# VH-VL binders against Cytochrome c oxidase assembly factor 8 (COA8), part 55

Target 1, 167 residues: Cytochrome c oxidase assembly factor 8 (COA8), of Homo sapiens (Human) (q96il0)
Amino acid sequence: APERGAERRDTAPSGVSRFCPPRKSCHDWIGPPDKYSNLRPVHFYIPENESPLEQKLRKLRQETQEWNQQFWANQNLTFSKEKEEFIHSRLKTKGLGLRTESGQKATLNAEEMADFYKEFLSKNFQKHMYYNRDWYKRNFAITFFMGKVALERIWNKLKQKQKKRSN

## First folded at step 3 (VH-VL)

Design f1 (framework fv_cixutumumab)
Fold by ESMFold2-Fast, scan of step 3:
Structure f1 (fold): chain C 167 residues (1-167), chain A 124 residues (1-124), chain B 108 residues (1-108)
Amino acid sequence: as target 1 above (167 residues)
Amino acid sequence: EVQLVQSGAEVKKPGSSVKVSCKASGGTFSTYAISWVRQAPGQGLEWMGGIIPLLGTANYAQKFQGRVTITADKSTSTAYMELSSLRSEDTAVYYCARGSPLWFGESTHYMDVWGKGTTVTVSS
Amino acid sequence: SSELTQDPAVSVALGQTVRITCQGDSLRTYYATWYQQKPGQAPILVIYGKNNRPSGIPDRFSGSSSGNTASLTITGAQAEDEADYYCQSWDSSGNHYVFGGGTKLTVL
């Protein structure tokens, strides 16, 4: 199914952050780009009186971040693999060695690499399409729960106002 | 030289849970994927899931989602696989295996180092 | 998984060439990895990234890929090559490993 990746459940607890935000923060913090995914992690602030609904929203956002980092780490691995193998194949076809006279890996020019990029994009079209659909679904769910949390907060504030007036 | 050392054989009753450990010695732990693969007697290899400790995210094969939990403890270089609600059909050898590194010009997820396996028998 | 298909058994005469095949849609995008497993032992990686051999794997093992099919070729099969061979790749999304059903190689 197209939604297979988006609907994946993960029962493992979320990992420990590689970036440590300042202590006593009252808002979310954004860290440096991850080495492998090249995405910035977000450390989510946890209120002392977090409701079950707020916890569900936070965990959904954390899981979406982890899913997103995993996807791009895997994409970068796939790109590197196919790029290097394409270069090796083309150099072999030309009768060239894999190393230059200076000992560096031999490379292809920009025109030759254009063929690889077009083929890579074509091969990964379905994968990127599924990623976009999964991203849409995850963000829809996050937006939905953000709305529910906002309504809960409004309702709680309204209840507190009524409580003060009745006392 | 990297080795993966797995915990010993387990005999479990149906409905219980089992937690198998896999300790990496030598080499780098955090930036390699650690996968769990099982094999029932006389059957083929079946991937259950894996984790990249650096990313902290586990991925599970669809048929095991909801029953398997894969975790990693970077401080002890140990990965864990916990399988719940055990049935007789879960009787198998459970392997941990190290995947391809994230840093070295190779993006195929392959498993270059394998543990010797942990036999889990589920019987009444 | 049914995503990668292998024939369950194949035979080869000593010293001859055999080809073990693996078929699946994901192989159009990702290369297959090949493992050898002997009875009572953990699998051993024999080919990865289309046609790379780990240290210690004999030159007679090679990999190839075309369309949705990957092949493991053993040129000049030896008695010690008798084993089960499994292909493995990523699924179509590139997020999960999938294994083929395995091929039992008998060396005659």
Scores: ipSAE 0.000, ipTM 0.450, lowest interface PAE 17.8, mean pLDDT 77
Fold by OpenDDE, second read of step 6:
Structure f1 (fold): chain C 167 residues (1-167), chain A 124 residues (1-124), chain B 108 residues (1-108)
Amino acid sequence: as target 1 above (167 residues)
Amino acid sequence: EVQLVQSGAEVKKPGSSVKVSCKASGGTFSTYAISWVRQAPGQGLEWMGGIIPLLGTANYAQKFQGRVTITADKSTSTAYMELSSLRSEDTAVYYCARGSPLWFGESTHYMDVWGKGTTVTVSS
Amino acid sequence: SSELTQDPAVSVALGQTVRITCQGDSLRTYYATWYQQKPGQAPILVIYGKNNRPSGIPDRFSGSSSGNTASLTITGAQAEDEADYYCQSWDSSGNHYVFGGGTKLTVL
């Protein structure tokens, strides 16, 4: 029975380096760019008296960020993998080694890479269109909830002022 | 070395249109994004829009939407920017620039090769 | 549209270090790209990504980011570094480029 080599799906390690901000941060903390996505993660501040609307906004922002991080991490990994495979296949077809005589990594010139880029862009065009659509939808929702939270905060401030005038 | 060669200076009347060309030489044209950036006298850089010649898809800055048209001819490795309904405020140097080859592959975006610019003067 | 803001002008003494800062909400997510422009010339890419330099750009140029800010640092400023510097990033939509207002650097 031939051992089905478990194709290790190089899933991008789900270990988004949870940059833990200092415990005393009263504001959103921006981490260093992720090594896979090249996007800067944001740790959202959680107020002690977070309203249900504020919580919903925060969760929506967090989910959108995670979605975005995963998309770009996967995209970059896919690109790197496919690029490497293309280069290797092309070098092999040319009867060239993966390393030059000087020990440097053999590379293809821009003209030779043109076919790869063309194919890659063509294959990923639809994926990018869906990404953009979803990105807009998510940001629209975030903006909508930001507006709601702003209104809630204004209302709460007005109520507090009225209560102080009545005492 | 990759170069972007732009068309010559233009003098236009208000209400007319101008079409600037940008020809790429020395490299692949279709796989890079071509952006158009303008600069009014004594002002900063302003992105107008961009195109991926391979895909034929163009993006425009909101300010120029409906007034600018960006196209590319892959056979001649030439990008075009047409600006209509010209105003005095459109007097500027217009640059084409080559963007990163992976508009959709990387989260880093840059313009590494620039044309020398095309001066467009709008005068009555 | 997420705007990028820069100081309009900064000065540095010859051989000293200067930092040019760009601020904007998009910089929380995306890297800034930096361009140098001299009078009557097209912009030149000097820094992109985390801290990448194109070929031909001196090692005295470096990029950094913190919070909603990006910085271009010139360590050991030279007379030839006198120019306008522009930061560039994506807007909040990720579909449009935005430039900062530019910073004029004077070398004293």
Scores: ipSAE 0.019, ipTM 0.659, lowest interface PAE 4.9, mean pLDDT 85

Design f10 (framework fv_cixutumumab)
Fold by ESMFold2-Fast, scan of step 3:
Order: structure tokens, then C-alpha cells, then sequence
Structure f10 (fold): chain C 167 residues (1-167), chain A 122 residues (1-122), chain B 108 residues (1-108)
């Protein structure tokens, strides 16, 4: 992993299990997948002369990522737990042990698992509906603020050119 | 820990409007749903509508369509509920409540304001 | 309309077990959420999701459900449990929250 100077603004940790951005990087970077949500986190670069508008955009993107990460971590944990409970209850009803004679976990066939998937989707329908609505609207908000930031940067460049007078 | 602080009691004449505020403190405001639930004297709880401040999305119960407007001001972490064309039957305690959810069930209201009493009379 | 039906009143002797019931079609899909309300106070969340208790709620409170019916059970009722209890769910077809009419619990 490239060494970053002690005075660099980006203080994201570096190590064998974490990606480290290059020393001269001035843009966002993507880390490895989170073990719970299975999503790759984005680490946001903070420029030295960040405008208030750029700060609002970055904060919105960070908040959206944290919200998204939390949602999927919770969904994946719940799915795994309920799946295991369903399998165990069905095996108990059949009078079967949790392990086969070979020591492997006992499983249910696709027909039996269809009941679980239907129940899980039904129970989580509202939560997924809210997630989808929030996700689309958050992305629209981010796009709008990105447009504002782009316009601000154009105006700043125009102001610099306007003040640029050569002898 | 999030707390919801509501505006003080109001006394209004029939036909006027009232605007109740709900200020969130001690946590992230923008990403949680804020709902309004009212309770007439001696009656049960009635959901009026809610908003997600970050998204500006408000949803209203059909009974209140056209009379209720729910808004949010992210700069002050405050949600508002404005009820117009007031009638005597709108006399009630109005609560704001934060919508939360887990991986198992529907949205539940885990933090409630203390309520704002609105009295409609002449 | 996805109404939730509760009995208007129920009584229990101090230290005994009481079950408050909520019925409605939405409960076939969603678990009921339960709130306690004492006179002059805002509602307090008691049970949510699959029998979860918020911090500070005594372990004598538990939830259960079967088909279109959800129940709040108080094992070993105390005098302080005297209150109104409301169930709540979600009507996905109407995209709105629905509350039961409330059950007034009297602890004898």
C-alpha cells in the first residue's frame, strides 16, 4: 500500500484488509466489500479548499452510503438467521438431524425452500419498498447537488480568467 | 439519543389554520421518517401523514387529503404539520413520532413528542 | 380498508396473566407493533417486530401472532401496567399506517 504523508487530509486507515489510496490521489476511492452488507464502501476525498456546497454534497453522499450499508447489513443478517431457523424447524418436523452421516449440514430441496422465500419477501415488502423509494430520491438529490457543484466550479474558472490580465 | 420537541398549545377559531412544529435533537434528522398522529379527547390514535426530510416526500392519509400539509426544514431539524379549514372535531392532541424499522417488521414509532393540544372553538 | 380490531376493555387481577388481542388482514403479512398510553402522556413503544422489546420495557411484556391475529401478553400484571394499549400495522394497499381502536386494561 502506498505511504501517505502524516499531513495528508485523508486519514482513512491502511492495512492488509483495507485499500489505501495513492499518495497523490485527489479523488474518491473504493474499498473491499463489507463482510455484512457485501457492498464496497466509497472513501471520499476532502479537498483543502472545499466550498460549503461541496461539503454539503460530500456529506449527503457519506450519509447515503452509511444508510445503504446499514440497510443491507441488517437485511443479510436477518435473511441468514431466518433461513437457518426455517431449515432447522422443517428438519425437526421431519424427525431429521441437523447433520448428515457425512457430517455436512442437512438441507431442504427447492420446493421446500420456496415457502421460506415467499414468506421472507412478504414480511419485508414494506421495508424494501421504502428502501427503493429512498434510494431513487437520494440519487436524484445527489445528482442535483453534483450539478450545482459543477456550475460553481465553472463560475470560479470564469472568475479566474476574468481576473487574468497579462502585461 | 433523539428527542422530539413540539410547539405549545393552540386555540383556534373554526375555518382557520394551525401549524404545529416538531424539532429533532440529539441525532440524525434528515434520513428518518417523521409522522404526525392525532388523538381526539377520549379517542384512539389516528395517523395523519409523514415526511422524510432529506427526500422532501410527504404522504397523507386519505381522510386529510387537501387539508394537511407536512413539511420539513433541514437547517433547523424541524418538521411541521399545517391543518387548514379547522372544524370542532379537529380538537385533539397532535403528536409527532419518528419512524424506525428493523429487518423483520413494518415501520414502528420509537420516539414520540409530548404532544401539542389544539383546541378549535369560538 | 385494513382495520385492526381490539376489544375495548379487559381486566386482570394483580400478578395474573392477561392477553390483549388484535385482529386484521394486514397481520397476515406484518407483525403488530404495540404501544402503551397512560393518561396525559404520549404513547410508549412496548413491542415491535418479532417480539422485540425496547430498552426499559419489562420482560413481562411479550408478543405473539398467528394468522390474522396478534396478541400482547403481560405475565404477572402490575398496578403500573394499567393503561390503554394500541396495536399498529401497515396497510400496503393503502400505503398508510393503521392503529387498532385501543384496549383499556384495568388492574384489579
Amino acid sequence: as target 1 above (167 residues)
Amino acid sequence: EVQLVQSGAEVKKPGSSVKVSCKASGGTFSTYAISWVRQAPGQGLEWMGGIIPLLGTANYAQKFQGRVTITADKSTSTAYMELSSLRSEDTAVYYCARGNYDSWGPTYFDVWGKGTTVTVSS
Amino acid sequence: SSELTQDPAVSVALGQTVRITCQGDSLRTYYATWYQQKPGQAPILVIYGKNNRPSGIPDRFSGSSSGNTASLTITGAQAEDEADYYCQSWDSSGNHYVFGGGTKLTVL
Scores: ipSAE 0.000, ipTM 0.466, lowest interface PAE 15.2, mean pLDDT 77
Fold by OpenDDE, second read of step 6:
Structure f10 (fold): chain C 167 residues (1-167), chain A 122 residues (1-122), chain B 108 residues (1-108)
Amino acid sequence: as target 1 above (167 residues)
Amino acid sequence: EVQLVQSGAEVKKPGSSVKVSCKASGGTFSTYAISWVRQAPGQGLEWMGGIIPLLGTANYAQKFQGRVTITADKSTSTAYMELSSLRSEDTAVYYCARGNYDSWGPTYFDVWGKGTTVTVSS
Amino acid sequence: SSELTQDPAVSVALGQTVRITCQGDSLRTYYATWYQQKPGQAPILVIYGKNNRPSGIPDRFSGSSSGNTASLTITGAQAEDEADYYCQSWDSSGNHYVFGGGTKLTVL
């Protein structure tokens, strides 16, 4: 029985750069670009006295970031794969090897690659539309919670001022 | 023949910003990458960043991240590079260059602008 | 960041052969592109890929690579070949471009 070679599903390791900001940081940290998504991850600061509303905002921001990282990592990998396949297919159709007679790597020019980009964009148009829609929804929610957190902070400051005037 | 025409020389004060334009003529603009490369007086070439107008995505060198913005207008076949928080060290000739493709994507610069001199002086 | 290193200056006698080298870890994976630059001018592409010459570049220019090194060879150097030569490639990430420091070629 021929051993079915286990297709190593290249599970893109969820290697969120384990950049740990310094423990004493009182602000958000931006990490280096992720190798797959090319997006810079943000490490969100957690206040010692984080309110439930602040926590909700932070979680929403974290989830949105993870969603973005996954989307773009997958998109970039897909792009790279399809690009390579396109180049190989086009070279084969031209009767060209992956290397020229001079041993040079066979290349496609920008005009030939334009067809790839058009096709790629066309195939992924719906995916990008859904991404944009969801991006706006998530950012709207984040902005809304930012506003609520801002109001909560103002209210808490006013209460503290009143208490100091009464003593 | 494809040409890249850049905007004229600029003299700027420290802390200001400069925006240089690069207009392409004689070919397809949207599918080629446009990169910005600078050269300080008597120094080597330094890649700043690039954009593929069709994709609208720009990449930046780490050194210029947060200070440089590269944009492209497909309708006018014009790329832009804006550099903010200018310093004396930013005094250089700034070139736009067209990136042509190999198997890895835009890889080599086959057309160059004549360069734009930016002088940052007090 | 993967850096490309070049000798700052080389000299060649008229009609002789010179090799300009570029070294960097990224060159194990990517080809080097070579540019010629004369004083007061923009760079000109001379070699790209394994050994591709653009139109108008003389056949005396050739490119090669070995391990982490790329080389531009000028076979039969002419007086007009006196210029600065830059190698360029991708960085180790494959997302950014990197230039070598440049090599000034003097033709004697």
Scores: ipSAE 0.015, ipTM 0.583, lowest interface PAE 8.1, mean pLDDT 86

Design f100 (framework fv_ebronucimab)
Fold by OpenDDE, second read of step 6:
Structure f100 (fold): chain C 167 residues (1-167), chain A 122 residues (1-122), chain B 111 residues (1-111)
Amino acid sequence: as target 1 above (167 residues)
Amino acid sequence: EVQLVESGGGLVQPGRSLRLSCAASGFTFDDYAMNWVRQAPGKGLEWVSGISWNSGTISYADSVQGRFTISRDNGKNSLYLQMNSLRAEDTALYFCAKDIGFYEWSPAFDIWGQGTMVTVSS
Amino acid sequence: QSELTQPRSVSGSPGQSVTISCTGSSSNIGAGYHVHWYQQHPGKAPKLLISGNNNRPSGVPDRFSGSKSGNTASLTISGLQAEDEADYYCQSYDSSLRGYVFGTGTDVTVL
């Protein structure tokens, strides 16, 4: 009797993107969309002489990416489940079977589905508001650190030029 | 293997309370609505209560409305039936039944437990 | 009445065809809700026999078939066998009760 493989609980794996960029990469790489979040992961380049400020920026970017991946993976799963529940509930209310006479999965019309989307958005409105707020906060912080890193690099270049003029 | 196992049945006096449990295995429990169905000795099947996958929708038969409470713990793959104010008429074999392939209400029950016997007698 | 009406008993000889009727109302079968059928042997849990429009689960013989017309559904057992001796229940949804409803059950005997 073939062991019917235990359907692995698609627990949203902690989305460490299995995407590995080429070893000789000197820049950030963008991976394919994650199957759960549908977001493209970024593999951040680590320079050999990374400054403490550059490291902090990179870590903040990584943390923000992970936060986004988790949020959207969960949101997409919830959406899919609620969508299916809605379809089944509406079909039942209509006295319709879950399959057509041809054996195809019964579907709702575009108008009925529009109701689902409206309800779903309404239900998740606060969640999305909080997400957007946090998203802006995180991106503001990232932008701020990007500015600091840019200034640091300019300063270091100026110091090097002065030292070359003095010798 | 897909399985439902009921427990918690027994002999109780009228007016007392009893809690039934159903342990699910072999399927993704939180993808399906679950139901309780009972069968009095030598009688037919009677639907008692149903609950959607996320407990968002709950329904009861009129015969148990206000007395019974259905609940579920998806983390434990468990279904429950709290029965209060039990009556002689509640004497039955209680089955746990899984909806066929749906998150909320499906039309049929594809998996049944073996049942747990509840006897209400003075 | 909150139940679907079935004949109390149906009998047939081996190899014959028997039909079990399940009569509902405008709030259940007549409303277009699917009818499902269960087989229950003595001392056993019910087993899903037919789901909806004659959909048989895996392991159910093709000699079992379901039909529906108006407020009445029917289960037909062709080529009756000794193992078919059991209780049979129809089931549907009732919009007025906002719940599932079972038939009164039919005892099928093989003569």
Scores: ipSAE 0.021, ipTM 0.610, lowest interface PAE 6.5, mean pLDDT 87
Fold by ESMFold2-Fast, scan of step 3:
Structure f100 (fold): chain C 167 residues (1-167), chain A 122 residues (1-122), chain B 111 residues (1-111)
Amino acid sequence: as target 1 above (167 residues)
Amino acid sequence: EVQLVESGGGLVQPGRSLRLSCAASGFTFDDYAMNWVRQAPGKGLEWVSGISWNSGTISYADSVQGRFTISRDNGKNSLYLQMNSLRAEDTALYFCAKDIGFYEWSPAFDIWGQGTMVTVSS
Amino acid sequence: QSELTQPRSVSGSPGQSVTISCTGSSSNIGAGYHVHWYQQHPGKAPKLLISGNNNRPSGVPDRFSGSKSGNTASLTISGLQAEDEADYYCQSYDSSLRGYVFGTGTDVTVL
């Protein structure tokens, strides 16, 4: 019954949860791409002894991920809808049906689709510019807080070493 | 002690409404996504609704979309489910469950309440 | 709809191994979404048994293990004990429903 002094290494079973991403905790999880945003969500594990600074960093990363996912989900849905409307309009102008003989959706060639892409990008230029600006701001803030967390961890280690060296 | 306690269940007539509450304690409530899961008598588990840590992302099962509203009050460590236009098919034990993550995409429910029974019948 | 399919019941003798399958589709397990497993004793709330396909929470014995291949996930219980007699549910995320889906549930009986 004295199990306190007995230790055993964690023998992780085979599977996805057995592996740790290169820059993540073993408890972090990366999901499949969202149907709408087409981005892979990152699940951030919350450590038992998370510092307030570590919590701020994690919440900033979580908020940035949510913001990014919402932006791209909306963009992809809007793009798909407008693309379908554009294809429909052009096929109608050409006097063609919406589907091929095999029942596949009728498509436009790359040259014709280039007009749609130019129009979509032009119309959304300001929105994409603000997205890029905010994306860089958020990543700068994350990098800054990552630096603060690193310094906190170094300081704590130095305090512990100084204590151990004391006679 | 880490726990979730549901309340607000009871007997209601079809077409009426109920509001369920879930009180959280022993953990930082505003760090986690929260969910409602129900289980009809003698049947399996059915996910009902989920809400992210900041209420920025909310999702519903198709069976309750437009009738139920999930909400949270992080200042009170509480989760809510407003249930309108109740049907006999909504009769179930309703659990609140803590996600191990912050977003409704996040995996697994690591902490569950004991549930509150909702019976929709005349 | 889009509910994950499990066998209704599985039985085994003490010390035996049993496996519970959980079959999904291209919008959930087949899309790469992780599978989680819950254990529910009669009259009790579900308890998280396995997260992220095969990660055991603290306090869950190593005789419980999970695996995933294609559209199907499996929970294996080795060294069956009387206290393992319970209902077991798998869970995943479904992109077409934009929400979580549970399995139909499996009743494990220890003979």
Scores: ipSAE 0.006, ipTM 0.551, lowest interface PAE 11.8, mean pLDDT 81

Design f101 (framework fv_ebronucimab)
Fold by ESMFold2-Fast, scan of step 3:
Structure f101 (fold): chain C 167 residues (1-167), chain A 122 residues (1-122), chain B 111 residues (1-111)
Amino acid sequence: as target 1 above (167 residues)
Amino acid sequence: EVQLVESGGGLVQPGRSLRLSCAASGFTFDDYAMNWVRQAPGKGLEWVSGISWNSGTISYADSVQGRFTISRDNGKNSLYLQMNSLRAEDTALYFCAKGPELFYSGDAFDIWGQGTMVTVSS
Amino acid sequence: QSELTQPRSVSGSPGQSVTISCTGSSSNIGAGYHVHWYQQHPGKAPKLLISGNNNRPSGVPDRFSGSKSGNTASLTISGLQAEDEADYYCQSYDSSLRGYVFGTGTDVTVL
C-alpha cells in the first residue's frame, strides 16, 4: 500500500516520494537533509487542474532534483570509500594497525589528509565540470518552461476576460 | 495495444558497428524513461543503458561506456542504440524496456519487447 | 557492475511454497532502492511480476509476494503450479553505477 503519513523517512537519492508534507499543504514542502546526498528534498504540490505544460515543468523540476540527489549521494559514497582506502593504505605504509590501543579507528593528521583532498578533487575535476554543465542546462530548461507556464497563465487570464466581455 | 518492437540485430564482425531500433506504440512514449537490457545465450539479464523522457539523463553500464550511444526520437516513438567497436562478449539478445516516468526513481520496467539478436563473430 | 546474488536453482512440488533470495549491497538494496521481480519462460521476454518490493501488476496472482529487509529481498511463490517453472530475476537501482542492476537469476523447477 502507498504510504501517506506525515512521518519523517530516510530518503534515497531517488526518493522525492519518501517524505510527506503536512496535511492540506497548498505549496511545495522542503524536507530534512537526505542521509546520503545531504541535500534537502522538495515535495511538489500538484494542483487539481494542472495543465500538461505545468505537468512537464513539475516533472522537469522533480527529475532535476532526483538527478542532483543521485549525483551527490554517489559523490559522497565515492568520497567516503576512497577516504577509507587512503587512510588504510597510509597506515599500512607506516606499519600501523587500523585501530589504536584504545580501540578507536586510527586516523591521519590534517596535513596528511590534505593530500587526499587534493588528489580527490583533481581526479574528479572532469566529473564536476560535467555536473556544472548539466546543472546549467537543466536550469535553463526549467527557466524556459517557467516562462512558457507564465505565458500560458497570462493568456488564459486574457482569454477569460475576453469571454466575460463578450457575455 | 501497448507494445515495443526491436529491430536491427544480426551477425557482425568484431570491431564493427550496428544500430538497434525500438518502435513503441500504445502509450505516451515521451512521458517515460526507456532502457536497453541484454541477455547472452544461456545467461542472465544485464542492463545496458537508459535514457530519460527528454534525453536529459543518460546512463550506461561500465561494460559499454564509450562504445554504445543511446538516443530517442519522441516524434517517431522510437528508441535507438548505436553500438560501436563490437566485441564477442556483446553477443546477446537485446531487449527494449519501458522504464519509470522519473529515471532516478529506480522503478520497474513494466513493458518489454521480444528482443533482437546480435551475434558478434568472425 | 555488481550483480545482485540469487540462488542458482530452487525446486518444489505442486501446492508447496518456495522462496528466492536476492542479496545486494549498500549502493542498491541497502541504500533503500526498491526491488522488482521478473519472470522469464524459455524463449520469452521477461515479464514484470512484482514491482516496488511487493506490488503486483494487474493479472499477477496473489500467490506471488515480495519482501525486503536490509540488503536482502525475497520472492515467495505459494501454491506452486507447473506454469511457475521459469527463470526469476530480481532488479534494483544502484547509486554507484547510476543505473540498474539485475540478479544472477534463479531457475525454479516444479516436481
Scores: ipSAE 0.014, ipTM 0.613, lowest interface PAE 7.1, mean pLDDT 83

